Miniprotein binders against q56419. Designs and how they scored, part 104

Target 1, 326 residues: q56419
Amino acid sequence: MEGRTLEEVQEEVFKRHGVLVPKKELEDLAKALEEAGLLLTEKVEARLKEEEEKLKRERPMRLAGLSYPEGEREARAFLEAFRASYPGEGEEARVLLMPHLEPSRVPEVYGAALAALEKTPPPERIYLVGVAHRPLKEKAAALPVPFQTPFGPALPDLPALQALDALLPFELFNTPLAFREEHSLELPLFFLKGRFPEARVLPLLVARRSPELGEALKVVLRDFPGLLVLAVDLSHVGPRFGDTPLTRTLAEEARRRDLGFLERLAEGEPEAALAFLGANPTRIDGVEVVASLLPLLRERKGKVLAHRLDLEAPTLSAVGAGTLVL
Key: E = the ipSAE of ESMFold2; O = the ipSAE of OpenDDE; V2 = 0.75 times the mean of E and O plus 0.25 times the DockQ between their complexes.

## First folded at step 10 (miniprotein)

Design va7 (at its last look DockQ between E and O 0.47; V2 from the best seeds 0.00; counts 0 for: pae E 9.6 > 1.5, pTM E .611 < .8, SAP 90.713 > 70)
Fold by OpenDDE base, look of step 10:
Parts: sequence; C-alpha cells; structure tokens
Structure va7 (fold): chain B 326 residues (1-326), chain A 120 residues (1-120)
Amino acid sequence: as target 1 above (326 residues)
Amino acid sequence: SAEDLAKYLEEMKKKIEELLRKIIELAEKGKFDEAIYRVDMFIDLLEYLIEKLKELVKNPLTKLLAEMIEELAEAILELVFEVKDLLKQGRTEDAIEEIEEILKAIKLIREMVKRIEELA
C-alpha cells in the first residue's frame, strides 16, 4: 500500500481480481498494517540490509554451542561419539542422503553417515543440497561465501557455482537471507567439514522441484566432480504437522513410507520412490530435493544404512530420519 | 477444505502463543538453553504456518491477504531471531519485550486469517 490511496488499492484489487473490497475493510486492514508494518518495517529493513551485507562475506555459525560444540577439540569428540553410536560399517558414497534433524534426536543416523564418509575417498568438492524452510525468490538458491564451522571455514567452490549458475534459467545467487538460519545446511556441514576439511562446498537450497537444477548439476559434475549430499528429513507426523497424536498405526505408516521411499532410491528408481509417496500424506521433507535431482539418482544402486522415527514427546509428534548411500 | 485448514491454522496459532508464553517463563527463570530450544520450535511452526497459508490461496483476494500474512510472518521471523540472540546473551527483559511485539503481530495474522475464511 505504500504511496497508494485506499481508492487506488480498491480499484487495483477490483481490476486485478474482480472483487470490490469495502472501503471500511480496506481502512481497517490498512490501519492494522500501518500499525504493525510501520513498527516492523524501518527496524527490520535496516537489520535485514545489515545481515545481507554480512552474508556477502561469510555465513556465521548459528547452532554452535546448541546443536554441536563450538570448540574444535570438543567438536572432534562429538564426531567420534556420533560415529560410535552406529555399530555398523559404512559403504563408499557417490551420493549420500542424510538427515538435517537435530543431531541429538537421531545420533545413530548421523553415525551411519559418518561410517559412509569413512569409506569415501576425500572429494575435491561437496554439493550440499538442503531444504529451504524459508521462501526463496527462485526454485533453488546458492550462497557463494564461506560457511563457518568449528573446524574452520567451509570454502565455496566458486568456479563450479559459476558454471552451475550459467546453466540455470534463473539467477542461482538469490535470497541470501534464507541461508542465515537454515539448519538443513549447517547441521550436515558440521559432519562433512569434520571428515573432509579440505573439500570445497557448494551450499544449495531447494524450495520447489527444479528439474533444471538436476540437469544443470549433471553437466557441472562432469567438469567438477564431487560428492553429492542430500540433506533431507523424512516423514513429519503428529500434532505439529496437522495429525492426531502419534499412534502405533500412524508410526507404522510413517516408517512404511520412509523405508519404501529409501528402498526405491537404493534400487536406483527415484521416480518410483516419488510415485510411491503419491500425495505424500506423511509429509516426507526431501521430496522436492529428490524431484530436482532425478537425473543424478537414476540407475544408481546403493544401501539404506540407518533409519529412525524419532518421537518429540512434548508435542506427541515424530520425524523420520535416514541415511542412504548410492 | 478451506474450513478445515482455517481450523488447523487457529489451533496452530494457539500452540504458538502457548509456546511463546513458555519461552517467556523459561527466560524469566534463567533457563536460556531451554528457552532457545523452544524458540527454534516456534520458528519451525511459523515456517510451517506460512507454507499452509500459501496453500489457502484460492482467489485473488485471499492471495493478497496471504501475501500480506507472509510479509508479516517474515518480519516476525526476524524478531524471533533477535529474541534468540537476546536469550543467548542473557538479556531477558529485552527478549520479553520483543516477544510481546511478536504476540501483537501474531494477533494481526489471526485477524487476517479470519478475513480469509470469511472471503473464502
């Protein structure tokens, strides 16, 4: 509404939408927006601008001292403890699917990811694809700056990021503020940087399925080989997500969908994995990421190393997490 | 249905308000780590609410209202991050003041959602 009269807004809404909004309702809305918006706009805009300028240089840790230790020595002990929580051995990964859930909730699933990384030759670069929990301006985005970790900064692969941007029909370097608090990148990056300190990183977020991203990455991976990491969670069920409290039946359905999804991915059939979910009634988080990366997942066989449906007792809700190697 | 989704959004709003009150209570008790944990839960719930509001967009007027709610929700998220930083610093009074502003903004979102329901 900035700079427009209520009559102009009413006319614009009518022209665009064929709805005549009563002037009084627009006045009440404008007043509520002015009272809420004016207070939020100047301070928030100034802060947002400052935060955007900081994100041009580096992405600081946000979860250090909360989800993982800030100090390097303690962080190394943390990695060892998580690795110890998984009793099995890993396999070499060309593609790694791992969670981005709070590590303390699913330690053995992260432990399985570490086990796979132990069997994986050190990559030159890691394509880290997370889930955008905030809106993006485009279907996908990247942040081409160092990400801080307890093990030092994870440096971006600028040549590979530029090659990817050049192949996309949209600007890849969009919505920098979406990366500021995005845990889907920060949490897996802790484990990846701890294992591969010399690897460069391509931090990518997916908000909506982008077939163009998968095709572009397939081309980029030829000239810029590396490890592909899908940082995704699985089912989200219970009252936090619109369901009734977790029951045995609901938990069994969530596990069935999680495992059925992962198993089809492990068979090299990502389209079958998506089709198996249908309308995705248990809200598997990684669907848009997998749908974007189909060209990279096809015909790759692998193994499910771990799965857990973790109960959040205060909300009687549960989140699925898994580790898959391809 | 739009009605079912509206009911769900109202329930989610109540949970958000309860969660914010609990954050204040924990901060007042000096339990900053627990308060920060619940702030993160609040962020998750708010992000989910924004996604669901986008799904409610069935007509152009509801679209405009949904866009306005999204803008308010984004502003609330920025305030929530400030609350989180203030809690990490042990600045309880400042954090509570910011939470009170967030509660006012959430009340506005509720009014807008009700209008969407009336227009849907």
Scores: ipSAE 0.019, ipTM 0.402, lowest interface PAE 6.6, mean pLDDT 82
Fold by ESMFold2, look of step 10:
Structure va7 (fold): chain B 326 residues (1-326), chain A 120 residues (1-120)
Amino acid sequence: as target 1 above (326 residues)
Amino acid sequence: SAEDLAKYLEEMKKKIEELLRKIIELAEKGKFDEAIYRVDMFIDLLEYLIEKLKELVKNPLTKLLAEMIEELAEAILELVFEVKDLLKQGRTEDAIEEIEEILKAIKLIREMVKRIEELA
């Protein structure tokens, strides 16, 4: 509670609620928070500084051995198994929407993405846009360093990243620590790097919708053409996400919202896709990315290749994932 | 509401303690993959707690007090990530020390939420 006195806290509570909080209870709470603040020791802060400095050099694998194999040969076999989980054919993508959900939960959805990549000419670079799961200092961020994969490092496209940074009204390279544990980049990147080993990457995160990002990317993509990837998940429903236990009705609604969202994107109507969701009652997490990238999605038609609403039986909850090519 | 959060924490009391004790047991046996899996389960539970605290921050009655507890919960989350890293390095004794501090901090959060409920 650095910067506030107990008197100021009491006054704010009284002004907002019309009750006077007993001074002893506020003192006990403030003391407990000071004790908990000691849990953020100088040691933890020093470690975070060390991690930040390492992230200015490279982003190491965090999920090898957990979500995908660490060794290159095993990783290639893993890719082949996931491609086989989707027996259909893909289509060429200039924009690809794919999930960042744990791959083993939605193997055919990742397989559909691999099928699309088979039909896609190798790009010089991939604009990989994920969802920030930790706070960013700005609405969006990038980390201009190699991301390690079992297939070798995914090298950053520094000229394209610098061009993007120059067009934004905020510093793009703003929150290295947010990338430390960010699976929405690492999981899709495994599949992308395995299929396009020579492509450079622009690893981007969106925390809050940024129209400026979409306008800037439209300009950068003209001069630095490449594959745009939206690495997003769809509906989140059930008790894990604040609902009652999953019912058939809630699951059907979640599927309807997922597919309606994807279908409107496939018609080149991203504003209609967002409007269809309204208040987003099933918590599709791709909304902020789509809202940021409107200029890149308008009038671009395509096809939904796969969708699954995956049941989490232990939590009576579900998460949706899909693959869309534009 | 703060009453809903207190109810959640009370129902989760035994489950949280059992989960953290299981992580310690697995780490002592050198079963680091299994311990890490359960650390990820705890991360999910803690992130749910943080989300509920953000709902309380939007409630005018609890806003200022909930902000303080939210900061504590986020600090605990950073310690849980450190536990995961220590387990990946096979540093069992260090991981157990961190887990014991996390247990103490969880107890403090429960006491603080109970005090807030008394005020509501």
Scores: ipSAE 0.006, ipTM 0.354, lowest interface PAE 9.6, mean pLDDT 82
ESMFold2 (binder alone), look of step 10: mean pLDDT 78; pTM 0.723

Design vb0 (at its last look DockQ between E and O 0.40; V2 from the best seeds 0.00; counts 0 for: pae E 5.8 > 1.5, pTM O .665 < .8, SAP 75.718 > 70)
Fold by OpenDDE base, look of step 10:
Structure vb0 (fold): chain B 326 residues (1-326), chain A 120 residues (1-120)
Amino acid sequence: as target 1 above (326 residues)
Amino acid sequence: SAEELAKKLEELKKKIEELLRKIIELAEKGKFDEAIKRVDYFIELLEELIEKLKELVKNPLTKLLAEMIEELAEAILELVFEVKDLLKQGRTEDAIEEIEEILKAIKLIREMVKKIAELA
């Protein structure tokens, strides 16, 4: 157990809480866990190996029929409805920041992204940078395979991915299993593929800030121009995230942080945006992505098209979402 | 309170067990599409269970137990994906076998959750 003996765990519990857990009880728990672990290990390992081998060929849809329609006709109607939910006009994007939250929670924010994409000339390729909600072996990763969508497969730009890998001090093609269930790529990709069916994609995940990624991408973008998409959410506040239930004060702070972050990005001051957050007390999701992409965000002026702090009523928690064009 | 949370976890566990039995029943009837939908709902419930377990962490032992439950839950999720794939293939007997293994693991999680509640 994580290098600790049962005796050490017993001692620690006793020291901290004054409770002596009987050694036999710890042994029985450890044995039960070991037996369960042994029971599942072989099957799980076999399954994980099979899934990893499948991910060498393609990344299947996981949220089709849940977050968006599986059928192409229905998927097109879905896009149109989301676009209609945003009453404004978009602007041409060279960089698009958009959410990866469940689309039904923030339809107008996705609608704003679609509005921006309407004003954007079809790119040859899309650099789609999401947030790793699972651990990666490295600070960032890519999956160089087709991603399935209702509009057909989003094909990888292998030459551009290889160029990026060659410039990074770590192996870019790491942790393929992290992509299997990662919604931060799947959800935005639905909208992007629906709008730009011919664009190739570079699906990237960031787990930890990687300045090397931003510098490498800056070089790659010169030789392989395309649309940069940051698929990030904003504040995460309330009980699900360790806070008290959402109050007016907490909501106002979350909105202040979200908008203050987005506005500074819109001014072309990404370092100021990060500095504004400080310790990030409202847990803006996109911090590590933005911190990794600083070289690509500097001096780019743009506009905040939409923002929403969406209440999840069952948990009295809220998540911020925004759309920014640069 | 820890007791209230333990009760909620027990209720959630019961829903999970009932859902797994329903998946078996639907699969045995050849209602694979309906079974798959229930599998997806099972995943959601299991994820909710994992999140709620984190709320029971009050001391190093409960932390350790919660981490172990999380690892076991992750393993169960892999088997659930296998069940989903087996159902899509119409391999009902194989899917049932995997569900039975999942049920054993869920039973263990239940025992561990009870223990965490006692130690919280």
Scores: ipSAE 0.029, ipTM 0.465, lowest interface PAE 3.5, mean pLDDT 85
Fold by ESMFold2, look of step 10:
Structure vb0 (fold): chain B 326 residues (1-326), chain A 120 residues (1-120)
Amino acid sequence: as target 1 above (326 residues)
Amino acid sequence: SAEELAKKLEELKKKIEELLRKIIELAEKGKFDEAIKRVDYFIELLEELIEKLKELVKNPLTKLLAEMIEELAEAILELVFEVKDLLKQGRTEDAIEEIEEILKAIKLIREMVKKIAELA
């Protein structure tokens, strides 16, 4: 803490709450905090500053060798195996919704995305919109650097990113550290880069719904056309997410909410899709992204290619994933 | 709610200690991929803790003090990411040193949450 004395902390608690905290308990807490702070704060601060500087130059692979193969040949074979797990044909996508869940858990859902990409003319750029799992300083953020993949670096589309930044009422390049471990970009990017090796990327995160982002993107996409990808998961149910253990009834509710959401999006009715969820009792992951991107989703019809609610046996929980083309 | 959080942390204590010691065991055997997957599970547990701490911060009586333990939990999460990096590099001894520091910090968080529950 910034040089506060115990008396200053005690006074602040009294002013805010009208309660005088016992001095001994406050002293014990302050001592424990100081000891923990000495051991962790200087080390963490130095590491965070160092990592932030590295992220201003490039974003390295974090999941190679864990979620997908590190070597290029193995990675290419991995892509083909995932495509084979979906026996159907895709459809051309102007907008693609795909998951960011661990690929091995929902192979046919990623396979469906690959099938859609097969039918999609190679874009100049991909607007990749993920879900921020760490706090952002603003409602949304981007990281304008190369993202490493087994297929080579995914280069940023700097002119489009700069145009987007100029149209927003907040600094778009605001939280580099939020991208360090962000799988909602890395996992979909593996599949996208594998199919479109020449496309540039706009790596975007949404933390909270931002109508400003959707309006700005509609303008930017007019001048910088490309593929829009919503990299989102669906329902999150069970004890890991604050529910009772997964039951057949809860699983049925999660599936109904997932599919109802996707089907309304496929009808070009994103407001109806959000209204269908109400308070979002199954915690569909995609709501903040969809709510931000309404201008880009309205009246755009398409098809749900795949869906799975995948069971996490160790936690008696489940996560939904889907593939939607618009 | 502070009492509920303290109960949840007590229930997690054994699981957390077993998980971290399993990570050490796997690292000592050179099974770094398996160790890293356990680190990912620990990250999920910490993210749940941080979310619950934010609810505790909304309690006006304990808000200022609870912010201190939230900062400590965030710092622990960064150390866990460092453990993951060290395991990817096969740096077993360095990873174990960080894990032992994390174990000490988890014990401290438990005691701090308990003290805050006594104030509420």
Scores: ipSAE 0.055, ipTM 0.540, lowest interface PAE 5.8, mean pLDDT 84
ESMFold2 (binder alone), look of step 10: mean pLDDT 73; pTM 0.677

Design vb1 (at its last look DockQ between E and O 0.49; V2 from the best seeds 0.00; counts 0 for: pae E 7.5 > 1.5, pTM E .537 < .8, SAP 77.52 > 70)
Fold by OpenDDE base, look of step 10:
Structure vb1 (fold): chain B 326 residues (1-326), chain A 120 residues (1-120)
Amino acid sequence: as target 1 above (326 residues)
Amino acid sequence: SAEELAKKLEELKKKIEELLRKIIELAEKGKFDEAIKRVDEFIELLEELIEKLKELVKNPLTKLLAEMIEELAEAILELVFEVEDLLLQGRTEDAIEEIEEILKAIKLIREMVKKIAELA
């Protein structure tokens, strides 16, 4: 109701919607909005502006002390423990698919990612592609600032980010506030920075499938070679996601979808992986990321190193996580 | 039905209010890390509330009210971030004041949801 009279709002609602809202109800709503909304809106706008200005300089840690240790020494011990949780050996990765789920839920899956990174020569740069859990103004976004980690700042590759922006039909540097909380970048970045302290990073988020992103990245990767990381989760099933409580049948379907998706990716058939999911009834998180990166995933053969469907007992729900190397 | 959805929204709101009380309790006990985890749970429930409210939008007035609720929800999310930052700083009293403001906003959302249910 910014500066509009109640009569103007009533008229607008009537014009747009054919409903005459009683003036008294509008008065009660307006008063409630004035008492709660205006003060909140001004405070929120001021805060958002301050947060946007901070994000022009750096992205601070949000999950330090919660999901991973804040101190460097403790963080190194954390990495070692996670690596130890995976008993296998890794393979060299040119593309790494890894989870962004809370690390404590799927330690061996992160351990498999670390095992792959041990066999991977240190890249000059890492293209880290996460999932936007907040709305973006565009299909994809980047934040061209240092990301704080216990191992020091992950520095952006500004030349590569600028080259990518120049090839996209939209502004890449959009929606900086979406990066403030985004755990799909922060959690994987902890492991990546811990293993490759000198690597520059391109932190990317995908909200909706962008074929343009994959084509642009394919060109950029020629001039700016690096490791591609897909930070994605798999199936989301159970009451938290609109299903019944987890049953054996539902868990088997989630695992079938997860493994069937990962196996087709491992065969170098990303279009077949997407087609296999169809309407994505188990809500695989990484679909929009994979759909955006098709040109980079085609004909690359690799291996599934780990998979877990992790039960969240309090909600009787489960989330799938996997590690794939290509 | 609109009534069933209103009931689900009321249940979700009660869970949110319970979580906020738990956050206050944990903050008062100096358990800031646990309080922050509960704040994250609150954010998730609030997001679920917003999505359910979007489903109620069948008529233009309910649409306007849903848009207003979405704006309030976005404001609440920003206040939640302030609560997290205050808790991380050990500023418990300030965090409690912000939670009280969030509770006022949630009460407003409740009144708006009731009106949507009456108009649906």
Scores: ipSAE 0.021, ipTM 0.422, lowest interface PAE 4.9, mean pLDDT 84
Fold by ESMFold2, look of step 10:
Structure vb1 (fold): chain B 326 residues (1-326), chain A 120 residues (1-120)
Amino acid sequence: as target 1 above (326 residues)
Amino acid sequence: SAEELAKKLEELKKKIEELLRKIIELAEKGKFDEAIKRVDEFIELLEELIEKLKELVKNPLTKLLAEMIEELAEAILELVFEVEDLLLQGRTEDAIEEIEEILKAIKLIREMVKKIAELA
């Protein structure tokens, strides 16, 4: 009830409706709302400050024991099982697009990413670019702290992150809380850290397309070369996402959109890939990341290694995932 | 329409309360993986509640009250995320204490939704 007094509310109601709300009932409602709001606001603010301070020091695992094994030995076996689910060979990646969808839903898509990493010389650092699922204060953000994994901490590349921050027209380290539950970094990182245990990481999130980020990253990559990873999912279709129940037509459209997007990226034509999606009717997740990173994707040819549109049976919905090397 | 929406909101809040009590039961039995899955269900129900509250904008009085309830519900959503963290870490007693505070706040929201229906 911030910004207005009880008297102003009472007068507003009377003037607009010609009805006098009983004063006691309005006062009781306002008191209940004020008391509840004050108690919860103070508690939430205190807790969020505490969590934010923790995230300025490190980012703990949130999905160990849920999406991947908690123990190191089991985690290594998990990686091998995922690699085995993709029977093909990979190709060296200078840029890798991989999903952040629950790994058990698309094992061969993650397996294809592992196959690509087998062919990729160990990088000094990994630019890991995910999709912000919580609001950021700016178009993009980073969190310059160790991210815990079953394979040990993924250490931040502080010099590269500082160089990136210096080139942007906004503060890069702007929203630690957005990283608290962000699976689009944690799930891919598990696979990347398992394969490249000595690589440092630049953990980046995009909320809204930022041409400035792509231009800055192109400059930073010249001085701090490394592997660029786009950790994005593809189509989201069905009732969970606001559609009618899945039909064969909707599923076929989602697959066509996913593959057409990936194939145009593989031709080195990221602008054409974005144009192909138009209004993005199947809600491909990676659009803002690709739109931000155009300078790094242009004229870089490659190959689509895997794709799946995976059904969520309980919700009669589906999510697409793919693996692309450039 | 507003009365029908208020009844739907009451049904959602009853489901939410029952789900929170189930989460406590699972946590007390040490079934943390299942408890966390139930927290995910609770988050989805709370998000549905918030969306339905946006449909209450029929007149200035109900709009003001609905906006205040929406703010409270969104604050509760952040506390629910804290509960998920605690369950993920196996901190059962801390999680249960937080869930009981959330239950008190949801009871208050239920009473406020009833008053919105009474005011039209």
Scores: ipSAE 0.013, ipTM 0.481, lowest interface PAE 7.5, mean pLDDT 82
ESMFold2 (binder alone), look of step 10: mean pLDDT 74; pTM 0.641

Design vb2 (at its last look DockQ between E and O 0.15; V2 from the best seeds 0.00; counts 0 for: pae O 5.2 > 1.5, pTM O .582 < .8, SAP 80.524 > 70, placed apart)
Fold by OpenDDE base, look of step 10:
Structure vb2 (fold): chain B 326 residues (1-326), chain A 120 residues (1-120)
Amino acid sequence: as target 1 above (326 residues)
Amino acid sequence: SAEELAKKLEELKKKIEELLRKIIELAEKGKFDEAIKRVDKFIELLEELIEKLKELVKNPLTKLLAEMIEELAEAILELVFEVLDLLYDGRTEDAIEEIEEILKAIKLIREMVKKIAELA
């Protein structure tokens, strides 16, 4: 309200809302707004608009120098170290389930994903499906711009993204700001781009189960073949998530739920995997993603390569992570 | 009654304030995954607040105030994410300034809720 008269505000309110607010009520409102509100909202709106305009061009790295190295040389050494942390051999993946948890917490699980990628022929494109930790306008969204990585930009597959949008009952290109900080895409993309530098990417987020997404992707994958990646975590247990401190019993239940979920997926029974979780008492993160992708997971047999329930000692809480190939 | 609803809104507001403090604390400790999950809970509580405020809308002025509260709630949410980003970047001083702005916005919501209760 700085620089506006009460009469100008009254006129603006009348124009916008069709309400004539009495001067005394406007004075009280003006005082309240001067202390905190309109200027903040306008500033935030202007900032958000600027950020949306930037996201029309590219999605910058947010976790470079924190979760992974910013420099390409150091980033390659990071990949090699993570691969070395998994002593096993991988298998060829048509579908890869991998974590999006902080890499340092579960290095061998990411190492197992890298092992699978070593046995996988370079795909033309990667369908990367993450979890939306922010609200989306629709059940799912995509951002059709380059994602920055230490290995160069991950370029979008615009033809495949457009084909997907055309098959969905909602606008796929919604809520661009939800991608700005979304680690469920950024973290797995580091590993994927490092292994497959020439692959195009379809960065997708799921907020709520969308059967329509799975059916649409099944059609798109026929004309635009590629690797499907589910970037999801598993159980979330302990005080951070509303439970008591981690006990042996709680940890065993979390592991049972995680492995029981992954094993049923490995058998090609995604509906059985969801049914096994029931009310999801250990809060498996990937449920809405799996529920959206049922048509792509059915009848595919595979193998669980790695699993870890990682303890966060300061909060006596734990998060499950796994790697599955189909 | 409008008074009972105002009391419930004040209780819900306190829960939101407590949750915001926890989000900040978790972010300061580098526990960003947890902070994000708490943000989801914050969103749910804000949505509940907005729905309850809509129930108080009896006249055009209360409607306007409810819409302004909704806008402020959205702005607060964006500021929370900015605080998280600043904390990720190790910009703690900047994050504290944004927290102060959030607290001012929450105070404004409180005043607006009181005004709605008076006009309802």
Scores: ipSAE 0.021, ipTM 0.382, lowest interface PAE 5.2, mean pLDDT 82
Fold by ESMFold2, look of step 10:
Order: structure tokens, then sequence, then C-alpha cells
Structure vb2 (fold): chain B 326 residues (1-326), chain A 120 residues (1-120)
């Protein structure tokens, strides 16, 4: 009803249909609805401004007490329980793919990541690349502030972040509010900070594939060596994600696509991994990140350590998670 | 049927109001983890309300009124996410203040849905 008032619409309805609409009561209610909407919008804007200013200094924990314990001692025990959920040994990683799904849903997948980290020499810094769940102003973003964890703050690697920003055709530090609730960084960071308490972090988000990011990171990694972490989930299938009800056949397809994707990455063939997915019918979460980081994934061979397609009974849906070392 | 839809929408709005009052009670007691879980349920119910409002569009007048309700409901949803942030930060009085404003807005939506049902 662009450009139309309630009164204009009421007049048209009367002219066309002969229906007499109580003008004053509806006008009063419509006015009240509009005023309430404006008030609530102003309150949200004020809150977002306050939060954005806070995020210029630090990124606080949002999932402590919900997804992991807030206290350091309890968090350490939690971390060790996850390692124990994976009975295997890891391998040294230069690149680690790990999930960002709720940890209690896929404990052995996070345990496999911890097993890889225990075989990995402590890096000076971690390039943590997650998936933006809120819109970014650009294809990718970073937030150059400490991220709080139960193990202390994860400090940003400012020189490496500044070098990365300088190589990109867009401002890297572009959407602070997108980091406020971003679990794709917070959940993996809990595990990474717990194992590498002295490592600095480059907290990165990808919203849309950015070949420029991958090329720039390849340059930055030469001067600022570190661990590259792709914090991504795999298939998303079932009614929660727009599918028909989850069947055994759909779950088997999702598992095959997850593993086929991971196996091709493990062969050092990221283009083949993307081609294998085609239109990505099971909505593997990691596609934009992998597509952005091709130069860093080519010809790096490795191993899939764990995979799980976790079923959600109430929604008849499932999400895949995996651990890959390169 | 339009009558069945209007009845379901009225019942949904009553559930939302009761749930918001419970969230306030839990927040005042410092039971933030329980309050947060109920905020999740509130979000689910509000999203259902928004989706069902699309079925109120029968003519130009009900379309306009439904659009006004949808706009307010979206503003409510945005503020609810800030309420969750306030609860997590332990800013209980601030969170309760915003929940009371949400309750006022839900009352307005209830009144308008009843008027739309009368016009259907």
Amino acid sequence: as target 1 above (326 residues)
Amino acid sequence: SAEELAKKLEELKKKIEELLRKIIELAEKGKFDEAIKRVDKFIELLEELIEKLKELVKNPLTKLLAEMIEELAEAILELVFEVLDLLYDGRTEDAIEEIEEILKAIKLIREMVKKIAELA
C-alpha cells in the first residue's frame, strides 16, 4: 500500500464494495500501531549503537553458560571431556576444518579437532574463518579486538590484520555488529584458545565468496605464519531448511555429499570438491569459505578425522559436521 | 477458514502474552537461563503469528491492516533479540522495561486482529 493512507484505502473499499468501515476506531488503532513500531525501532537503534561502541573495544562471550561453562576450571574439564569423546589420534594440521555446530551435538567431531591440535606445534597466530550468519557490508570482514573466552581473552594479531586489510579492495573492518552473536567464531574459538592460550587470532567472517580474500591471505600467511581454521558446518537437510521431511534416503544423500566434499578437499582438490556439490542441494555450509580460500587449499593433502550427520528429532532435520586436517 | 484462522491467531496472541509475563518473572528471580529458553519459545510463536498474518490479506483494507501488524511484529522481533542480550548481560531492569513495551505492542496487535476478523 505504498504511499496510501488508511483513509485512502477506506474510501476505495467503500467505493468498490459498499462496505462502511468504522473510521475513527480503525484510525486510532492504526495510529497506535505506527507509533508503537517507531518507538520500538528507535529502542533497537539505540541498543545497536551502544553495542557497536562496545564491540570497538572487545567481543564478549555470548554462549558461556549456554554452550560451554563460564568458569575456567569447568571449561577446562569440558574441553578435556570433548577430547575423550574421540578415541583416535590426530595429525599435524597446517589447515584445520572443524564445525561450529552446538558442541554437545557432535562431541567426537570437536574431539577430533582437539586431537589434531595436540599434534600441531603451537602457532603464533590462528586465522579463524567462519561463516557470517548476519549480513556483512562486504564479502568478508574482521573484528580487530579481543574475543573473551573462559580461558582469557583471545588477542587479535593486529599487524597481520592490518596487512590483510591493506591487500583487499574493500575495508576489512566493516561490520562490527555482525560479530556480536556470531557462533561460527565463538564456538571453535573456545576449543582453539583452550589448546593454544598464547596464540593471537585473526577472527574472519565470509558472507559471500571472495577470491580476493584467499589471494590476500596467501600473501599474509607468508609473512605471518599460522594455523588456518575453516570453521564450517556441512549439510543442512530437512523441513527446518526447506526440504520435505527427513527420510533415510535424504540422510544418506547428505552423508555422501558431506564425505565426498571432505574427501576431495583431503586430496588437495578444492575445485573438484565444489564441483562435486553442484547446486549444493544439501546446503553444505562451507561452500563460500572454501570457494574464497582456494589458493590456500590446492594441493594440500590430508585426512578426514571425523564426521557426523546429527539428527534433530523435533524438526525432523539434520546438520552435518566434520573434522579435516590438511 | 477465516473464522478458524482468526480464533487460532487470538489464542496464539494470548499464549505470547502469558509467555512474556513468565519471562519477566524468571528474569526478576535471576533465573536467566530459564528466561532465555522461554525467549526462544516466544520467538517461535511470534514468527508463527507473522506467517499466519499473510492469510489475513483478503482485500485492500485487510491487506493494509495486515501490513501494519507485520511491521509492528517485525519491530517486536528485533527488540526481542536486544532483550535476550540484556538478559545475558544481567541488565534485568532494562530487559523488563523492554518486555513491558513489547506487551503493549502485542495488545495492539490483538485488537487489530479482532477488527480484521470482523471485516472478514
Scores: ipSAE 0.431, ipTM 0.802, lowest interface PAE 1.6, mean pLDDT 86
ESMFold2 (binder alone), look of step 10: mean pLDDT 73; pTM 0.649

